# VH-VL binders against Coenzyme F420 hydrogenase subunit gamma (frhG), part 7

Target 1, 258 residues: Coenzyme F420 hydrogenase subunit gamma (frhG), of Methanosarcina barkeri (p80491)
Amino acid sequence: TNKIKIGHVHMSGCTGCLVSLADNNLGLIKILDDYADLVYCLTLADVRHIPEMDVALVEGSVCLQDHESVEDIKETRKKSKIVVALGSCACYGNITRFSRGGQHNQPQHESYLPIGDLIDVDVYIPGCPPSPELIRNVAVMAYLLLEGNEEQKELAGKYLKPLMDLAKRGTSGCFCDLMYDVINQGLCMGCGTCAASCPVHAITLEFGKPQGERDLCIKCGSCYGACPRSFFNLDVIPEFENINEIIANALKEGESDD

## First folded at step 20 (VH-VL)

Design j2 (from g1 with heavy chain Y56S)
Fold by ESMFold2, fold request of step 21:
Structure j2 (fold): chain C 258 residues (1-258), chain A 120 residues (1-120), chain B 112 residues (1-112)
Amino acid sequence: as target 1 above (258 residues)
Amino acid sequence: QVQLVESGGGVVQPGRSLRLSCAASGFTFSTYGMHWVRQAPGKGLEWVAIISYDGSNKYYADSVKGRFTISRDNSKITLYLQMNSLRTEDTAVYYCAKRGKYWEPWFDYWGQGTLVTVSS
Amino acid sequence: DIVMTQSPLSLTVTPGEPASISCRSSQSLLYRHGNNYLDWYLQKPGQSPQVLISYGSNRASGVPDRFSGSGSGTDFTLKISRVEAEDVGVYYCMQAYETPRTFGPGTKVDIR
């Protein structure tokens, strides 16, 4: 019946991922009332040392020249059961890949790194920001993975697996990933979100189909995180069509064990 | 069919400028990034530059950075290379090149090339 | 920059005999989805380059089946099963894994 210890660790980010978490409104209040203690959040709480956490939601990339941030991310890994890269900045670097000094069309990964270049990361939640619902779902599934019964742990593992597989895949988010995961799988709907999200103009559309210049790609992950079909596609979506009901049932099951 | 036709080559003295053009046809020019590749006489190939489909982003080989400017005019379906402060080592045949369809990175079409000779 | 090397730099072949050209990169050209960003080009005398093989092994349109590509990661091979007179020229490998794109030094193939 114990609440999980959850923390928000802010690296080099804009706080938009935390705001997206907060956009769960009454759902967030319910979670904090019943299921989770927010034990670390420098933006929202005055706890000044990184505590033991069950789930660390890490927003932003790490500046290598900021030794305090480098030590904080390592301490976060050490003190957390589950580390979540929250947002495309933490997963792939996103816009922070431009911040390594003077701008050019293919910046190096020297000054700002996605957190997975420094620590082992368990779960990715891509997006800039990810949707409030996705963040909530991951938080609940992490709770069930840690505190649920056998059936709930199996459910949580199944839900989290695609996001855990992303974390194992690495920290570069090439347009190539859309090519193989979405376009070659026939999942592309021609919406153009990938092209609109590309900060280096490496992607455009012709006849509703994306075209890309790998030579100009900075591997920032913006297009992959913005694509509605990339990490939760038709193969995953049908299995979890009733995700809100699954979440609601799991939350009631957990509290009834008290 | 796809065609790429370079022009503007010639003989110039070191320190001078030349502008190369590449007229394109047979594909949707405005959706492709375009490249310049050069080949010194009797030598191998050297990649020079790329420009994004809309001209907003560019990348250059170290050997030409700060001296060459790649540009394009999508309304004229033409790629350009402005070469300033030319050096004798810039002597080469200059090709424009197009990548494959969609996301294919290889150069499926090349122009015939235009010779630039930089000699004092 | 990825350094590309080729071996041999020159090759003389009797028509009808096989030929093999090696290309090596200073780092892996294999991306996680299984694609090798390595292409082969032929430059015939007096002509511009033309693509033969893409992604290490895929023949381009109109390329005879006597040409084949193999290899992965850092080591790639172009094979010509029976060399013909029209195959004379310089063969280049090129990596498209990262910018700047880089070419091998070329392998000149001549007929005896």
Scores: ipSAE 0.641, ipTM 0.874, lowest interface PAE 1.5, mean pLDDT 84
Fold by OpenDDE, last read:
Structure j2 (fold): chain C 258 residues (1-258), chain A 120 residues (1-120), chain B 112 residues (1-112)
Amino acid sequence: as target 1 above (258 residues)
Amino acid sequence: QVQLVESGGGVVQPGRSLRLSCAASGFTFSTYGMHWVRQAPGKGLEWVAIISYDGSNKYYADSVKGRFTISRDNSKITLYLQMNSLRTEDTAVYYCAKRGKYWEPWFDYWGQGTLVTVSS
Amino acid sequence: DIVMTQSPLSLTVTPGEPASISCRSSQSLLYRHGNNYLDWYLQKPGQSPQVLISYGSNRASGVPDRFSGSGSGTDFTLKISRVEAEDVGVYYCMQAYETPRTFGPGTKVDIR
């Protein structure tokens, strides 16, 4: 099978998501050796031309006052089969929605939007940053979706389905999503990470469960991305063993049993 | 049982200030955002302000923005509304209101209200 | 701001007869997961408001089953199947979709 082409497109934000990807260590090396070529990454090479890609991992939100950024994100959609919003900034804007301009070196840069407001996005990976494992798994599943056998494609589709559904919800990351997908499903472990991640103090804990203020929620998605149980939902649980097996097989040393 | 008791209402002249209090009991006050809602005599209900559970975040209706300040003291289990530059149109019964549990946005409990009359 | 309207503004009903109040919002109150952020309140004479219906159709605790809420999006209805003397007061719809919260003008319900 052929290696897929993956690009990392950095918009407005930190580089924390890319670092998280790198934190896969040997797992990342395995992916780059056997499954994917990194054909675009400004952090590694100062090449501005966006090539054709199978998967674009887009990190950050888009500054509306930066014409080049707006054009780049549109070009990314044009040049990519699958566009992945990598991280909560790309998914929901996250704390970039608090921007008001007036800061050096570009004081005129004052408005930022999640990429889904400008282009069609196929997959959301919320988090700040997302877990290294999740990013790795999405890369593996993307490969299997595109280059795998029929069984692998089906399983990859099932794995990615929840993340694709997030993308379909749009660029508003309401605490209510966490309530619905995690807390109401009995998946909450009462860790308090969601409350700690909330930049506007709309979330707190009572009796080991999160409470939130809709009137204060800015729909930034930080809580959902920070929650360790957001992606372990009831739809994925039945396939958990199969998913783990296929990922383990993909990452093992030696010849694949595929 | 949940109780909300407003106090501090009275008659004041335009331009003066008044501070309202709402004493809360029967629930974990420090984990709830709290609201003020007012009702002019013979009129409908008007939302006034919200404060986060720790007091770090606040929103106001445009009609009171810049003049009113919502605050709280969790150690005293009390909600406050500092009203400055009072106008005749601020005349109303002022209610403190509690939202429902968890993410429930409706007001499940109201105080009895305190009357503020702004008159020359 | 979301503008809330109600109709009628006043209603006189014979005890035992049904009543119906309409509420409309200037924009949809339907959000994710099928929730309409529309609440109904009753303010009895000389009392504070009390919640009757939440999320458009959920009866609050202690509310008699003669009260029912229906509707979705921008159009909502509160129904009382058999009006009783204790149902006298002003009924308000309220949107909790966005801040600021906004109320309808109220519907005064009296008995003949």
Scores: ipSAE 0.788, ipTM 0.956, lowest interface PAE 0.5, mean pLDDT 92
Fold by ESMFold2, fold request of step 21:
Structure j2 (fold): chain C 258 residues (1-258), chain A 120 residues (1-120), chain B 112 residues (1-112)
Amino acid sequence: as target 1 above (258 residues)
Amino acid sequence: QVQLVESGGGVVQPGRSLRLSCAASGFTFSTYGMHWVRQAPGKGLEWVAIISYDGSNKYYADSVKGRFTISRDNSKITLYLQMNSLRTEDTAVYYCAKRGKYWEPWFDYWGQGTLVTVSS
Amino acid sequence: DIVMTQSPLSLTVTPGEPASISCRSSQSLLYRHGNNYLDWYLQKPGQSPQVLISYGSNRASGVPDRFSGSGSGTDFTLKISRVEAEDVGVYYCMQAYETPRTFGPGTKVDIR
């Protein structure tokens, strides 16, 4: 019945996470028609000061030497009920951990931090970018968590728990997190995506099994965010049909030509 | 059956250069990062450097940074340490070392070591 | 850099008696999944170091049951339940939590 206030806050990011959200096309339009007001997004909305928000989707890492960005991320936390780290740059730093300053554009910008180093973050959505479907599903579950009945709030909490647990765990992502969360859980399929994603060449495969050098790891989270199984939610498997039906109904409600 | 054999040690004067080699066998050398560790006579162990499996990334202890270069040749299954601008405090037995399988970080195999003596 | 210390730096034990070596780190070596990045090595006279204990408590392959490791975080202990003549040498702890890797100063174990 009520709409929530949602915003997109762009820090040091490539805009790819916003593009992924936008790839929901008509689903995004339906969400904005029925469930959420987009109250902040410099690319999409004509609002230039950070307003009150129920959900802030923050893309990118924060440059410590960019004082306006540091103040904006603090203001975002202050003005928002729920802060979401959207994408691996916001969650862990991702490729921005590789930067050391001296780049031609703004060479004085040397230190890039995941947003959780500066503010409390409630939910992580890792990926570079996260899939459009994951972002959409999180948005629907966030709505149910805020405006749903008690049964819907319980389901939304169960769905979001792995992503909330990542936010509680911290802002570093180490190759060894894949060992514990994927390989030791029997979820590794030997695809090699983690090795291909590592910017410091700390990871390789031998006979379809990952191996790596913790000594060379920069804790950037690139491998963790790239692995398709790093935050697999086993708890909601019995609920998959219910979850899919809820999302489908949310995207169709109010239409006469179903 | 893993074996690591260092060579190239000797007596040199301060300021000169020396190149160490580590011949490897009994494991898939091209998928492991490799390390150098040294031990001054009568003293403890000091980690020196690591090189990634493909040679693309390297890290050095501060005591040797800028003077030593770790490298590898995967086709010859050999690890190298080029030591330039040698100082008397670089006098040590130099070991190459291999980490455990997969992601295990401890050194499960060491070479026998090669002695480098830097004396004027 | 993580500073590693050991105590005692030297000990002499009667054969068949127990020995205990302490290792401390300047910061926690415990990773969030429960693993301690602390390893123990023995260097016998005239030989290269060899691993005894990994992850603070896991005995390496071929290491006798009389060796055990315990501790977590910043404080670790290596115990030898009954020291034998072949156990003579210098025992080192090493952290693998962050780069550069660092070793303790060593504990020389002798028998009398």
Scores: ipSAE 0.654, ipTM 0.877, lowest interface PAE 1.4, mean pLDDT 86

Design j3 (from g1 with heavy chain Y56H, light chain N35D)
Fold by ESMFold2, fold request of step 21:
Structure j3 (fold): chain C 258 residues (1-258), chain A 120 residues (1-120), chain B 112 residues (1-112)
Amino acid sequence: as target 1 above (258 residues)
Amino acid sequence: QVQLVESGGGVVQPGRSLRLSCAASGFTFSTYGMHWVRQAPGKGLEWVAIISYDGHNKYYADSVKGRFTISRDNSKITLYLQMNSLRTEDTAVYYCAKRGKYWEPWFDYWGQGTLVTVSS
Amino acid sequence: DIVMTQSPLSLTVTPGEPASISCRSSQSLLYRHGDNYLDWYLQKPGQSPQVLISYGSNRASGVPDRFSGSGSGTDFTLKISRVEAEDVGVYYCMQAYETPRTFGPGTKVDIR
């Protein structure tokens, strides 16, 4: 029925998160046809001032020395019902914690910050980039949360809760969070993606299990965002195994008045 | 069965250089970050440096930064500490140390140490 | 840097009697998943340090049951229920919460 207003707000990022959203092809067409208006996107549209939005997808970290960026992120919070940190740069800073200087175990430059250090953020979508499917699913669940009936809002809330809980947890993504959230929960599949993504080489894999050096961790969140099991737990994974069908059925119900 | 053996300590004059070695055995050396810790005679423990499992990232205590270089050779299963511009306050027993398994941060094994004396 | 303190700095105990060592940190060592990044070491005379207690309370392998660790956040305690002659040495706490790692000044335990 009603479309929601979605915007893409580009901070200090590579545009890769927006490209990942675009890789939804037919899913993107359906979203733009039926469920959402793209009211702000500097890479795709000529709108230069931040409008009122229902959902703001914010890519990138904030450069403190760029007054316009600091003003824009604050305006984004003011103009938006839901602010989403899209990608590990927005959530945790990712590699942008090093982008101006030498590499340190604990970054001592505060030139670039995750957006949650400056504004309140409602939802995190970690990854560099997050998968196209995850971004699509969050967009649909945001629509259902805002415009759905009570059953659809409950479904959306259940799907989004782990991502909202990440936003409440803070802007630091320590590699030890993988140990607690994935490995100790029996969810690790031994793929080694966390080790490959670590910019400070703090993580290696031995006998199918990650090993790591807390002393070298820069809290960038890269490993957490790269892990396919990091933010959905045993309570959520089985219930949403058929997420495409669940979404299709929920949207079908919303399209009819009855 | 895990064994760490330091060597290369001795008496040197201030401003000179010395290189310490730590030979390792009994664990998969190439998957562990390694540490140096020192203890001045009759005094407490001071952490010195860490090196990543592959040798590409390092962190130093402020007291030695710019003067000491930690390194490793995984093919020789050996950890090194190159100490340049030595000062009398660097006089200590130097230990290499291994963290616990997986993500366990404590030092579960230490070498017997090698004494470095810096005096005029 | 996180400052670690210990009390007392020296302790003389009659064999078979208990001993208690306090360790305090300048900031909380408690991580959000419930683990305290505080470890205890014993350095016996003429030896290198050896770990006794990890994560504030977990005994290391081969450590006798008479050693126990407790506390959370900024205040930690190592207790020896019955001190034996082999327990003589210097006890250190160490934080592994942030880099650089820092040790307490040590508590020298002697037998009377």
Scores: ipSAE 0.591, ipTM 0.846, lowest interface PAE 1.9, mean pLDDT 84
Fold by ESMFold2, fold request of step 21:
Structure j3 (fold): chain C 258 residues (1-258), chain A 120 residues (1-120), chain B 112 residues (1-112)
Amino acid sequence: as target 1 above (258 residues)
Amino acid sequence: QVQLVESGGGVVQPGRSLRLSCAASGFTFSTYGMHWVRQAPGKGLEWVAIISYDGHNKYYADSVKGRFTISRDNSKITLYLQMNSLRTEDTAVYYCAKRGKYWEPWFDYWGQGTLVTVSS
Amino acid sequence: DIVMTQSPLSLTVTPGEPASISCRSSQSLLYRHGDNYLDWYLQKPGQSPQVLISYGSNRASGVPDRFSGSGSGTDFTLKISRVEAEDVGVYYCMQAYETPRTFGPGTKVDIR
């Protein structure tokens, strides 16, 4: 089987999403042995200009005052088949919307944008960081989408659809989106992660149920990305209840084809 | 029963200060953001400010930024508005207000209001 | 900031007859999940405002069913099917879509 070209493009991020990918340990080794070449990663590789890529994993938001970063994100779109917003900073801005050049919660100017405000993005992987397992699953499904047989491509498409739908929705993640997508659907477990992640203190809990102030929300997506159920799709869940088994079976079907 | 009671209004000269209070009861004050809304005599309503449930985040209307400070004391179940550098256009009845339950954004309860008159 | 307008600004009605007030916003108040962030308030003479209608159409607790709200996006209407003496006051629409919150200029309703 042929390897796909994957790159890690670092914008205004902490590298925590890359570290989460690396926490797959043996899974990462297998990916790099069998399925993917890491063709761009300034932290890990000597390649210093953006090459052609099958999948670009973009971490972080874009600083508008950094001309080179703005050009790099545009070049990344041009040279990549699939652009993935890796982590909530790339998807929605996350905490970087709050830290807009050292200003108060109500800044005069925005300094940072999620990457989708500048380029078309195909897939979101929300989280700060996303779990190693989610990143691994998306990487495997991207491989199957690009190099798999028709059955494998159909499986990959079904798995990725909720994450592609998030990308189509846009670059803002309001507390109210969490209310509609999770709490109104009866999916909330009362964990309080949304309240703990809110940089503007718009969310609190009472009797295990979130309460929120839309007036204070800066649409940063921190709560949405931190919630383990925010990308939950009730129409698709039954097909992926046993995701580890599904992945193992899909990889086994591809092992004998070279 | 939810109750909001404003106090501290009066007549002051331009450039001086006043501090308004809003005593709350009948709900869990410490889980709600609180608002100030004002109404000039014979005029419509204008939103003034919000403070987060814990007091750490605040947002102000442009007309009052830099002059007014919203604050709260959850142990005394009281909302405050410190109004500095008062102008004649700040003359209004000042209301405190709370939003509805959970994520409901409308103001379901208002205080009776306290009149602030700024005249030279 | 979202500009809110109301029409008419003043209305006199015969008791028992219907009344209608319109409210228009400078941008859509419809959120992507289907809720309109538009509320109606009544301020009776000498009193503070009180909520009548939330989300464009939902009557608040204790509000008589002669009050109804309709509309979506940028255009909203409050209707009173049979105006009574206690309905006298100033009616305001308010958007809660975006901070700062903004109110319409008010519609004074009076009886003949």
Scores: ipSAE 0.571, ipTM 0.847, lowest interface PAE 2.0, mean pLDDT 84
Fold by OpenDDE, fold request of step 21:
Structure j3 (fold): chain C 258 residues (1-258), chain A 120 residues (1-120), chain B 112 residues (1-112)
Amino acid sequence: as target 1 above (258 residues)
Amino acid sequence: QVQLVESGGGVVQPGRSLRLSCAASGFTFSTYGMHWVRQAPGKGLEWVAIISYDGHNKYYADSVKGRFTISRDNSKITLYLQMNSLRTEDTAVYYCAKRGKYWEPWFDYWGQGTLVTVSS
Amino acid sequence: DIVMTQSPLSLTVTPGEPASISCRSSQSLLYRHGDNYLDWYLQKPGQSPQVLISYGSNRASGVPDRFSGSGSGTDFTLKISRVEAEDVGVYYCMQAYETPRTFGPGTKVDIR
């Protein structure tokens, strides 16, 4: 099978998501050796031209006052088969929702939007940053979706479906989504990660369950991305072992891609 | 049983200040954001302010921004509303309100209210 | 801000007869997971408001079955199947969709 073309497109952000991807170490090397070519990454190579890609990993939100960024994100959509919002900034705006201008050294940059407000996005990977493993797994599954056999494509589709569904929801990451998808489904572990991740102190814990203030929620999606149970759904759970196996096999040293 | 008891209301002249208190009991106060809602005599309800569970985040109605300060002391299980530069239109019964459990946004409990009258 | 309206503003009902109050919001209160962030409150004479209906149609604890809420998006209705003397007061709808919270102007319900 052929290697897919992956690009990292950096918008407005801290580059923490790319760092998280890099933290896969040998896993990343395996992906680059066997499954994907990194054909675009401004952090690694100062090349402005956006090539044709199978998968675009887009990090950061888009500054509306940065016309080049606006054009770049549109070009990214045009040049990519699959667009992935990598990180909560790209998904929901996250910390960039706090922007009001006056920031050095571009004080005129005052308006930032998640990329979904400007282009169609296929996959959300929320988190700040997303875990290295999640990013890795999405890359592997993207490859399998595109280049795998029928069984692999099916499993990859199931794995990616929750993240695709997130993309369909839009760019508002209300904590109520977490309540609905996790707490109301009995999946909450009471770990407190959601509360800890909330930048505006809208969430705390009581008796092992989240207490939340919708009135204070800025819909940044941090809590959802940080929750370890956000991506457990009825489609993934039955295939959990198969999914883990296929990922593990893909990442084994000396193993050939199917 | 959940109880909210407002106090501190009274008659004041325009431009003066007043501090309201709401003593809470019967629930874990420190895990709830709290609200103030007011009602002018013979008028409807108006949301005034919210404070986060730990007091680090606050929002106000535009009508009171810059003049009112919501605060809380979790050790005393008390909610406060500091009202400065009072106006005649601030005349109202002031209620402290508690939201529902977990993330339920409706106000499941209200205090009895305390009357603030601003008049010359 | 989301503007809330109610109709009628006053209603006089014979005991035992039904009553209906309409509430409208300037923006949709429906969230994607299906919840309408619209609440109904009753303020009886000389009392604090009390919640009757949450999420547009959920009766609060202790609320009689004669009360029902319906609607979605921007149009909501509170119905009382058989009005009783104890139902006298002012009914308010409130949106909890976004900050600031906003209330309807209220509907005064009296007994004839």
Scores: ipSAE 0.809, ipTM 0.955, lowest interface PAE 0.5, mean pLDDT 93

